# Designs tried in a protein design chat: miniprotein binders against Flagellar motor switch protein FliM (fliM). Part 16

Target 1, 374 residues: Flagellar motor switch protein FliM (fliM), of Caulobacter vibrioides (b8gxb5)
Amino acid sequence: MADELDDQAAMAQWASENPPGGGEGVNEFGDFSGGMGGWDDGGGDGASERILNQDEIDSLLGFDLSGDGSDDRTGIRAIINSALVSYERLPMLEIVFDRLVRLMTTSLRNFTSDNVEVSLDNISSIRFGDYLNSIPLPAILAVFRAEELDNYGLLTVDSNLIYSIVDVLLGGRRGTAAMRIEGRPYTTIERVLVQRMIEVVLHDLKSAFEPLHPVSFSLDRLETNPRFAAIARPANAAILVKLRIDMEDRGGRIELLLPYATLEPIRKMLLQQFMGEKFGRDNIWEGHLATELWTTQMEVRAVLDEQQVPLSRVLNMQVGDTLMLNATPDSLVELRAGAIPLTRGRMGRRNHSIAVRAEAPLTPAAKKAVQKLK
Below, E stands for the ipSAE of ESMFold2; O stands for the ipSAE of OpenDDE; V2 stands for 0.75 times the mean of E and O plus 0.25 times the DockQ between their complexes.

## First folded at step 8 (miniprotein)

Design x49 (from E1x with Y42E Y45F L49F V56I I73L E74L Q81E; at its last look DockQ between E and O 0.13; V2 from the best seeds 0.00; counts 0 for: pae O 6.7 > 1.5, placed apart)
Fold by OpenDDE base, look of step 9:
Structure x49 (fold): chain B 374 residues (1-374), chain A 96 residues (1-96)
Amino acid sequence: as target 1 above (374 residues)
Amino acid sequence: SDEELEEIKQRVSELRDKIEQLKERLEEARKGDPEELRKLEEEIFELLFEAWKLFIELLKAEEGNPEELDKLLLEALRLEEEIRKLLDEVEKMRSG
């Protein structure tokens, strides 16, 4: 009883501070019982494509909570409502976040001066209220504004990542950072460190969107209580992007929440089928795949020479026999990963070790093998 | 060490010089080349990372004169604030 009144008061205060622009458009949601009247092919009057409001978006996505809140959360309707979160696949959004992951990988390596792996776990649709209730505490919630979209998003940093970033950035030396004290408020230093990481991610998000649409992301505030991170109504549909950040034995998660209303101005662009040219797909994927290949421990064999000899000759080999190879110091060495030829190179020396200098790019077979990991 | 402290002071000076160069270039970029604004933003962000690394190195310093380290920490924070103001100016120039 008391807690429900405070939640209503906080919502009423937010609604008073962010008044919906006063378009008194009478919601004559006429009874949609009327038949599929033919889309009369009425002439091309330039109907200014009205940006859908959040309630219109929520209705289109089946998020309309106009049903009395008690019965609709149980049984078949809950399954239908969970399934009727028809994530309108925004194919261009997947590409934006694939770009974000790559940018973040570079930026966070530079930020931490450590090896960082960033991965995209999932993109999903969620109700804003359900999201806020799902956030594992303690966390830091960054409310950010998408300037050109005139709306907000949420960036959530989990406790594991906060701890990992603080520990990496402080080098574990300050023993006060090393105690993961669950439930303590974040120190000013911890907040500043996390804020800087968030600013980096928001910049990378800007750069990720740039090929699609210029969008600047500004940090409005940091919150530790999800209740104060209310940027939308609880019923409102949002896109949830789950990122994972791994730093060897450390890491955590970043979650990006973008209300559908925030993306609505660019929805048409997001629905466009990927025209591969604009995002520089080949270079970006070659770079990411190259990075993943570089981090993956792979047994590489340098094959100096291959000779076909009779089995009888092999069986008659004795200790002290001299095998003459056709390889010279100038012979091309084939580098193989298992059975896959990677490249060819020349044998040389680097410091005290034998080295192979690659003289050719990855073989078409190696490139194709890597591309199949998609 | 005194040598490490001088190296840090030199890095602080180099960051200041880079900030002033970026301010001058930003004033010239007000003439409206969006590609120059993009390059400036990238360079400002790289500079923010350099300033941040310096701040973190100073926070990790276990040895040295505490007063001199605190002074350098405050200088590093000021540089970061100035670099952030440059970012805000770039954003204003893009929105205008």
Scores: ipSAE 0.019, ipTM 0.376, lowest interface PAE 6.7, mean pLDDT 71
Fold by ESMFold2-Fast, scan of step 8:
Structure x49 (fold): chain B 374 residues (1-374), chain A 96 residues (1-96)
Amino acid sequence: as target 1 above (374 residues)
Amino acid sequence: SDEELEEIKQRVSELRDKIEQLKERLEEARKGDPEELRKLEEEIFELLFEAWKLFIELLKAEEGNPEELDKLLLEALRLEEEIRKLLDEVEKMRSG
C-alpha cells in the first residue's frame, strides 16, 4: 500500500538493472533454520549465496595449502565439493575450456585432414562412481596424468567418434559402418588411431592451461572396461566436460573428467576472475593471445575494385581490351583476408616492391573475425 | 605409381632433415629463453601432423610395390615416434 506509486514490475526491473541491492524475488517464507534447509538439495540459485561461498572457498584453500600433510580431508573436501553448486566458483575453468575447444578444432582438422567442428555441450559436476556407471559401452577410456598436479584425469571417446575417426582417416577401407555387435573389443588399428587423437587432445589441454599454470598431460593407459579406469574414489566429486565433435554428418563425443582432487593445487588460480585488458600489464591470458596472433599467418589481398560482370564478357575478353575500374589515382585500396575486409590504404612503391600504407583502423568485421579465431 | 613413390621418399627425407634441425635447435635452447622453447614446442607439434599425414597416406596406399611401401610405412611411423619424443622433451624442459 505505501509503495502503490511504484509498479512492482518496474521495481523488479530496476533491481535487475542495478545489481547492488537487487534480488530475483523475495520468498514469502523465510527459512528459520539458516543454512540447514535446502543447502544440499541444490534448490537455491541465489547469486548472493554464490558470492559468500566464493569467500569461504578462498579461506579453505589457504588453510589446505598450509595443512598438516593429510592427503584426504573428508570434511574440507565435502565443503569444497559443495562449491560445485555454481560454475561462478571456478570462472577460469570456463575460459580454459573455451580455449581448449578452439585449439581442438584446429588440431583435429589437421589430424583428420577434414572439416571438423568442436563444441562445448556443457560443464557439470558429477560423482566419479556415478560417471563410470553411466558410460555407454563400447567406448575407449584414456587415463592420463597431470604431471605437475601429481594426479590423474579421464578422457572418454564414444563409439560413434571412434568409427567416425576410423572412417575419415582410412576412407572407409577398414570401416564397418558400425555393423559390429555392441561390446566387442576394438581392433588394434582402431585403438592406435584413437590413441593418437587422444594424445593430440592432451597436448591441446596443456596449451589451454598454459596461461594459468603449466601442466603436462601424459597418457597413462587406454581402457575399454570402466572397472580398470578408476582414478578416484566413487564418492569423490569431479568436473565433467562434454565436447561434441562434428565431421559433416558424422562425429561423436569426447568427455573430459577432472576430479576436484586433481585441480586442488591450482584451485586458488581457478577462482580468480579474468580481468582482460582492464589491467593488461602481466596479464598472462593477454600475453598468450598476442603470441597466437603473432604466429598466425594469413593471405592478404589488396583490392582496388570489385565488380560483377557476365561470364560471357570474361570468356570473350581479348588482348587489347580495356576493363574500366571504379577508382581514381587517389583511391584507397581495401586489404582483405579472404572475404573479410581488414583496412583501407594507399598504394605506393618501395625498392622493387609494391606497398600499401594503411590509412584506416581495422574494420568491425576484422575485429569480429579476430574474436572468432580465439 | 613410381612418381608418387619418389614423392613419398622425398617427403620422408625432408621430415628426417627437419627432425635433425629441431634436435639441434632444442639442444641450443637448453636453459635458454622460455619464449624460444615455446616456439620450438609449436614447431615440433606442427611437424607431428606432417608425419601423421604421411603415415595415413601410406596406410591407404594401394599395393603397387608392397615391400617398398611397408618399408616407407615403418619409416614414417619411426619419424612420428621420434617427433613425439622431441615434443615430450621440450615439454619437460618448459615445466621444469
Scores: ipSAE 0.622, ipTM 0.880, lowest interface PAE 1.8, mean pLDDT 70
Fold by ESMFold2, look of step 9:
Structure x49 (fold): chain B 374 residues (1-374), chain A 96 residues (1-96)
Amino acid sequence: as target 1 above (374 residues)
Amino acid sequence: SDEELEEIKQRVSELRDKIEQLKERLEEARKGDPEELRKLEEEIFELLFEAWKLFIELLKAEEGNPEELDKLLLEALRLEEEIRKLLDEVEKMRSG
């Protein structure tokens, strides 16, 4: 017990001597019980996430107890806020947004019947409340639902883009200075035009996510007042994606905001390049496999066990006969498409249905079968 | 003019016919041919752009009877909504 207190005191001293690094300070420069504190070097699924463990929290609370502790409390809270708001690098998400930009360029050219270029300006992290307070008005804010992720996102269209789209679609009949002044309420027609553009963008976002994980994005509502677009708590961290839409000498900006909570169900998939994992050595093969899996429908069977039995035993089998299987409820089962083994998985439940969670990469036989389709 | 209005009415009728044809193909493809469902989704998505372009043409029309143009505009919006429902339906069929 005195030993445990001495260990806690040593960790508190080490944490106090380390500068903030956007993570668990004891883990960045220490040796024992320290982990990497940042989102880019530390943390993982389960108990391995150690941004702030119980002992480190207790140490920080000790800093709060000092007299005139406002400076100490502010410093400790700033360190905690920095760790909580630190940008978590999500390499696969960057790939998704690169795809989104290409898809949007094609779709918006079709939508406007004009030359449109979409580019990715910036991916960053921001607190949700800070984002809402920073939006230049007037703007249109689209609240959308990521159905499979059971959460929301926000898509903001700036004023310049709104009027650029209206001008391109309607031929500029509203080109007078009085008609184009900022600050006026958007007309019903202007809102309809922008809503249709937003729905095209959300369809492209769905398509951009499909190779990684199927996600449907449905428009929930449009708002012009950020107070009505409160889809997350103000302190929640979010990914902010800034897109630029260029139409010769006009255009504007679309911003996509995805709270980290919205991305949490697929966080592990989004982090795969962070751990140094390359998704195999043949990038072209993996791209073709992902495309074929998403476009091909095959019956998949979960095989619990296979045994060889004499044909006569099978022919004489009656209702009530017992076959012994070499499997337990926790055994890995083999998923197959016909005779080709795809992967192995563990039985469980998803949305009140029996399901198999894949726990292995695709087998070499499955990879070879996909390659033969080339 | 009245001639332009009649051409627009014809395009609305043709769009309605294409929607019904896609509904029939979707119903027959319900048995799960993945390639037919993917092709249907692409055709429905392109039909959505056709409906959109008709809607924009109606918004830009300055000539003709305003009440008839408003009726056609509302019909174009209703047809577009129906195409969106078809798109949602085929997407659900492809996901399982």
Scores: ipSAE 0.293, ipTM 0.728, lowest interface PAE 3.6, mean pLDDT 69
ESMFold2 (binder alone), look of step 9: mean pLDDT 79; pTM 0.744

Design x50 (from E1x with Y42Q V56L L59F E74Y L77I D88R S95R)
Fold by ESMFold2-Fast, scan of step 8:
Structure x50 (fold): chain B 374 residues (1-374), chain A 96 residues (1-96)
Amino acid sequence: as target 1 above (374 residues)
Amino acid sequence: SDEELEEIKQRVSELRDKIEQLKERLEEARKGDPEELRKLEQEIYELLLEAWKLFLELFKAEEGNPEELDKLIYEAIRLEQEIRKLLREVEKMRRG
């Protein structure tokens, strides 16, 4: 998947299968008047009375979607450009990153032997080239490989975090440790310490993805120059995850960048709805068609006993006759859906209703029937 | 100082023993249950974090015999590399 043509094809497929809802992410931000009622009322602080500054006027007059200058700095042009790169809400991916934050908090506390708190600042979409041009230097960039996805991602560690990590890890040797000097290249020991932290983060990313799909993330290389960290075409869209690491009045930011091309093989899994936060308790894959099925009702019968009797006995039954059931108060009853036995349980009471407490796992027949529901 | 150094030496010995135990378990699990391989991968990773903590404590140690500390630092690095090899092996087994 290091092939640019494959990356563009994957991105185009992703976009075609996940169009922005109602076209909201396509050029809507640039329209100050179209379809907005009351434009000519001229009362109060309406947009119709707003006087644009010269920079905003220049942006509107110079609007051109071709010529992707990395110098697009005008506010209105930036809004138009961001509207063209919409974040498709991926429910499962949001759950994965929430899980990642919890795992990283534990792992980084263990890594530093100090207090660390990790938080998720933002998840957004950005063009890859715009991201590389936005990285404040100096920084350390980690190009990593998603093995099972056969593609790459990028992890950026900012200068504040780098020196926070160095200070925390080398505190006992402060007199011989590197001093924080803005604008200088990082030393070998600083890079080694940051690399090991990155490896911890990549392992946590793997653990965060495990309930959805097993993916191993391995460090390919470290770069200090964004020009050497290219893993996608400048125009290609990517998901940008901004994580904040707080370490008792110090810390910094880790940014994770995943091109849509990298996620394409698991795109359908990422679009799945999940009821609640019991991630990894149920098989998410088996649940993907179940979102509408969870509200489906079925008739369940509690069978106390089943006997074969001659028809003559049934026809000659009289009021007051007794049919002996082969059951005791402690006997297990069989719960059935139609002809399929589901489980066995004990009869009891809950509030004003008769209840059955399941005391056996689902039968093989029930498991097979659930799997056939697809 | 001497007491702390002896505790560190004991922890190095314990890491070495745990590595050997994980090697044996990995060989037994080689064609086994995917769930057992997942548990082994997690345990190997946790041991890697223990080795890292030991390395940091040794690196930050200001007191003690410099020659003895250097030997323990080199040993900690060697054990960490051995754990990394085990992690790569279990990852290969899980991928097939």
Scores: ipSAE 0.014, ipTM 0.493, lowest interface PAE 7.3, mean pLDDT 69

Design x51 (from E3 with S17L A24V K31E)
Fold by ESMFold2-Fast, scan of step 8:
Structure x51 (fold): chain B 374 residues (1-374), chain A 97 residues (1-97)
Amino acid sequence: as target 1 above (374 residues)
Amino acid sequence: SPEELRKLEQEIYELLLEAWKLFVELLKAEEGDPEELDKLIEEALRLEQEIRKLLDELEKARQGNPEEIDELRQKAEELKDRLSEIRERMEELKKGS
């Protein structure tokens, strides 16, 4: 239970911390928190379906940590679970995975030197622990790293696909069908064949993401026991993508699992509405689009003072007019990246440039932003 | 140059794909002496692994000097020759009388 509440709160926090506008009362891109006092003012008797704000979730986590677990608290847990189970769709993922299916069809035909067709069965949300418990064994699980996202994903290859790959690649020389032996460890050749296929799929996943955001997917390790493939807490929510691989009379499934924590750095991109003609299927997306959307440079502003001035005063401002700032030469300036305050420091000069010397640690907001980028 | 480096990387990648196709073709072969065919399969897999190592070395040498790039190019040509030799031996094995 406690782990379940922590995971639901983390997912809601992920959603609330990534609003497009960040301001009170304005959120158009699917923030899961109400974010406003307005939901509290008029919730009514049907409040159990509302999305909780971060303060409410933090309060409920403290309640759970008390350890005295009363029956009255079961209703609060149900509200959290009900609100967070209605997880918002990520429309760009459907476009990414449609692209992945096309790339994989070509790549796997080349890999097997045989006719292969890949199809997307479904995209759903699942709890990580529920997923691990649902995997039909035997199977091969590939733990992979999304390098630029600094987090992990899981790829599962079912037994039918493993034996189909082995059978197709070994042909009649090694027999007409692979021998399925329970409890037998995979041979070196079988492991190599499946590993190379997984590496092909991970390369195609990189290519599928390229128009949205450059991400390199690298194989970390192969596991045959789900217990050793833990990349997230059991209660953590994840996106599950089920792919079907058909090889004439053979085939199987590949399942791709991406925890929401792994996708957090690109959540805003994934929530964007598909614009058709600009990002459309009619034109293959280009890597340069992803490059234009993402940069390693950050605009940092040094704010000495912020003032509200009547519009009439601004409109009547003339060259030579003086605006009085509520600051002294000894005042600390605030360094900001967009709406996020980073630190405070003192203004000075160095060579031909104006400089700021940091005199305060990073703000909690800045530390939170850095945690998202780790 | 960055253009020469990209061309070499593409050339080695294409060599990797050809080595994999040869390995698969050998795995599917039903003609010839099984013992000799198994040796060719092992040699093709080792070639594929060496080409993968060369791609990794090229990536690490992206900031290297021209002499290092020339050495990697020579290694790529050696691996191409080994691919051709294994393919010829496979065709001879299939035709064997």
Scores: ipSAE 0.210, ipTM 0.644, lowest interface PAE 4.5, mean pLDDT 69

Design x52 (from E2 with T38D V41I I45L K49Q L77Y K78E M80L Q81L F84W L87F I91L)
Fold by ESMFold2-Fast, scan of step 8:
Structure x52 (fold): chain B 374 residues (1-374), chain A 97 residues (1-97)
Amino acid sequence: as target 1 above (374 residues)
Amino acid sequence: TPEEIQELRDKAEQLKERLDEIRQKLEEAKRGDPEELDKLIEEALRLEQEIRELYKELEKARKGNPEELKQLETEIYELLLEAWRLFVELLKMEEGS
């Protein structure tokens, strides 16, 4: 307990010395613009508020990406493969969490002996410190250990779900209004009931990961103060999974947070499914290929206008001369990977950076280039 | 080893029998003996804790025998859920007083 208390104090002190919104942390698994150079115009300002919705990202990376058996191999293929690897991680996790949702629905119906529906709201990336500051209080936070991965994760249960679980398990005799007392600490029995539910969820998480890699998730401790739930540095990136639990006219939310560092040991398993294995185990051959792919980067350029001018015009340009572009603030820009146009998008501003929102589907040229991949 | 696996199976079977015994006593407790209800709550909680400990032992053993213990792991986990539901049912009877 003394050693664990020291760890909590050290992490809390680290969080206070490294404020959640100010980290200049290196992204191990960066955002799309962070690894793409030209698109961000070399910006080191981060990408937290550069909003591309899922449809826009899918458009940039290709809605209809398929291997057509072509033997063509260009530098553009390597560029497209890099983008696919960054995006491919998300689809694999979505499959795992879709499985988790189905398992949790069955398990929670058994746990409560009542009608329960579980749904997946979204999967996103967030900095750990930003997440910790965003948690609606009061809540119960479960620090858990992923044993085979030798690292931690965090599971948050909101107050609505806590009172729903207590009400359902104890037969609802206490009344909904009496159960929704704001600002009071959770009782021992409320904590025990929620702890058992958390253990059910952690067991289902193990089952959901089993086709990829056996991982046991065990509860380390429960916290009600986010300060004592620090399992990573504030600047570290993590995957946030938001789950909704519906129990007729009540329910609430469970949020699962997995730092990227926690998932690092199974990174090649996530890539293995993309390489033609449905839920295969790690393979030496695929491990070698996965390592090559993880080191690949792509350059995306945003082209506002392209025009031909006589060389004499260029050579006679003086400081203060104006070159008229055939574009307005409302014009779409073309996003290119090398010589291949990918899509068109609208320019905007986020913080101190210029951003582009995709507003057109992937071009036929880009689709053709992707279809050359086997 | 095969002997360790058999020990885990034997423990699981003993815990299943204890769950059934408590479930039978629950029907008798519904006839109204508060002292017997308190004893059953204690027994159910103790059983749930023992099943949880067996599950931890199984997880350690499975690291050396993944395929052979998969079915037993599911079986013990289902037993844990049944023990939990029994405990909650007994607790409801106490709360309802």
Scores: ipSAE 0.013, ipTM 0.459, lowest interface PAE 7.7, mean pLDDT 67

Design x54 (from Q2 with S35L E42V K49E)
Fold by ESMFold2-Fast, scan of step 8:
Structure x54 (fold): chain B 374 residues (1-374), chain A 101 residues (1-101)
Amino acid sequence: as target 1 above (374 residues)
Amino acid sequence: SPEAIKELRQALEELKRAAQELREGDPEAIYELLLALWKLFVALLKAEEGNPEALDKLIEAILRLEQAIRKAYEGDPEAVKKLEEALKRIEEAARKLEQGS
């Protein structure tokens, strides 16, 4: 049910971000904002959040005076239909892009035969028109197609990275690349080498998406003028991924732009995977607790049953005596650290040993205790 | 279950009020707070279904709320106190979900 509600909210937001009859009149303020933004200089915490205004926040929190709601959920539903939580509505993309960065590091080291480090600077939401106006020129823009999604994306390679790639692949020669006159078109050799790098990146993007949905990304064309790279309406929202490529004393930046319209066919799956699957497999709390136990020598106990037993019975216990517990093999066992309950799980066996399989995440009390230890 | 659902509804209402007070603060804190509200709403829906994922979503809400508190700490101490009160109520709801009540 929650997944169905999430799908409905997602569809409403996609319609809002990609209106079929919107007329494109909304782009005027966005275009001005993009012009003021220039190059991000590494972005900042406010890049994606600059489009938020206080009136919209008030409306989303259910402070609409005309809202005759006897249901406390009216305001909450307004929030879930909001673009203000857009990045959380596609959290699986953050996992995809983290994987992309790791794959690109390996692939680009192989491609250049040089030491390359790829890092993720920022993932944000931006209007397409604002993005095109923010691209520092000269640059190479790669329009690519997401085959199974029947739509396009954009990849931008900055001038510093273009020169770095050319120099590396030509054996460190600083020929025409280092002496380029601004505004002159890139040479055929420069474009071909950059194109081959872009094809490597697009293959890595396919690999990064593979666990979620098979998507083939193919290069459509290279452009040097943003005017010819229009793959969406200026008002349409897109995800912008900023990547930094470091190579010893050189390098540059790659930016990946995916319009929400391009991701629409897989949006329900992205939400469903996050909500219904893989959350229980990412057990950061158990990992964090394990680290703390390793460093602090904390004792963990598994409690099957807690009983009030007369002291005389305890003092007269002998080897081989049986204590009857009010628990069965399918009963939940409480894992405790002193007086603090950590989690609950089911008792079982693994390779002739007694084991406890966690059935619940760490308790809030356990989380607080772990944070105090750090 | 009914007791936990009641606590979750109370927590959602308190968190909405806290968000209103935080709105002139750090935009990053506001985003984390909106994420916490979303996670709480999902947890409430899962709890009403009797879905065991409700507790997992509630833990996510707690994590996001703690991030919001941390980012708001320097700008608005009064809003931070309200966020801390909402956090305590969410933790109580988690305890009741865990104990079957």
Scores: ipSAE 0.000, ipTM 0.220, lowest interface PAE 14.5, mean pLDDT 65

Design x55 (from Q6 with S43L E50V K57E)
Fold by ESMFold2-Fast, scan of step 8:
Structure x55 (fold): chain B 374 residues (1-374), chain A 117 residues (1-117)
Amino acid sequence: as target 1 above (374 residues)
Amino acid sequence: SPEALKEIRQAVEELKRAIQELREALDEGDPEKLEQAIYELLLALWKLFVALLKAEEGNPEALDKLIEAILRLEQAIRKLYEALEKGDPEKLEEALKRIEEAARKLEQAVEKLREGS
């Protein structure tokens, strides 16, 4: 792995030293496809253009190049972005990481005894080698093991967050970060404090995954050089989760990287949300949503029937006229909270009170509405 | 790689099997079999996607058709879900036909990729 990572780094350096030019109306990929990157500025006049170059092929296969011009999404790039969003994000992971953000906000406030807010910037797909080459240095990289998945993940803490944590935990004051010396290595004390924070985050990650599948995340080692954090081959695809930590006027970023190989054992469970929570007979969120709903007070309406009636019929209605409902005493009624259908049930009576007995599971619309509230 | 091509072919075969099971579930009108068939269809699609991420460079034309077939299949699966939610049998049949067509084009694209390698 280390040798392959070194080859990847060498290739990235070569590409950086031999960048393509795009000044003559040729798009970024067109310049690459015309010849060797930077070596063939003259190109072959009249040479036929290739349909796809290596970068385009890698992008189509889900090897997204982080740091590419995000402003250009025309043509093939729009198709690639749509495909990656549809196939790679595994919607269950978005729910897991939204839960992680809430847990981390609470845990980090407790850990620092200060105001902390965690937010999810995005979830994307990236090649492992491309990720290692993109890490802003200096940083601390935590190699961790997903025990039940029998594989590894990577967590990156940027320098801004490292010094913010150190300042807070050592009783620093506003502006103590101004004493930071650029380019110095992290001290043992700084690494120990960051390690304790990472252990808190890994415990929260376990809690976030608990409803989906019990997974213990254990810190294997800390690295400051990406070369020593190789947990996958450079070409292997991985999911990248970018988290932002705000601590008033300071903070930074935590990035979580999970190779697809690490998620393979639970892939079938992750697919439960591909089409929403309608599919999956063992929907683990059923219990979680029930708990949230049981503690929430809301106005619930039982709808026996709903019909569109012409205004002329309403205007011609006379005392004694009957409006036929498409319902019988044994018909199920729809329980709604506002415009959102929750479930269906059978009307009944307990003593002198009207009751509804649920005879259908909670609707996907209701489940999504609860997720949306956050 | 030869291993990646083998995984892609296996994923396509699983996809074709899942589509056949979906057809049978719709013909029988069994909601439990229908949901199971849709789940297996999504699982096969995921396996195909993962296999493609491992694939080496192939014929660009075959790759373009492969990506197009995957996008059409995803769209057809979403329309199947919408039709199921509405309880519209005509839209379910339309979505199934689109899924079958997308799978046929995917199989053709995989075969061209194999011939090129």
Scores: ipSAE 0.000, ipTM 0.165, lowest interface PAE 15.6, mean pLDDT 65

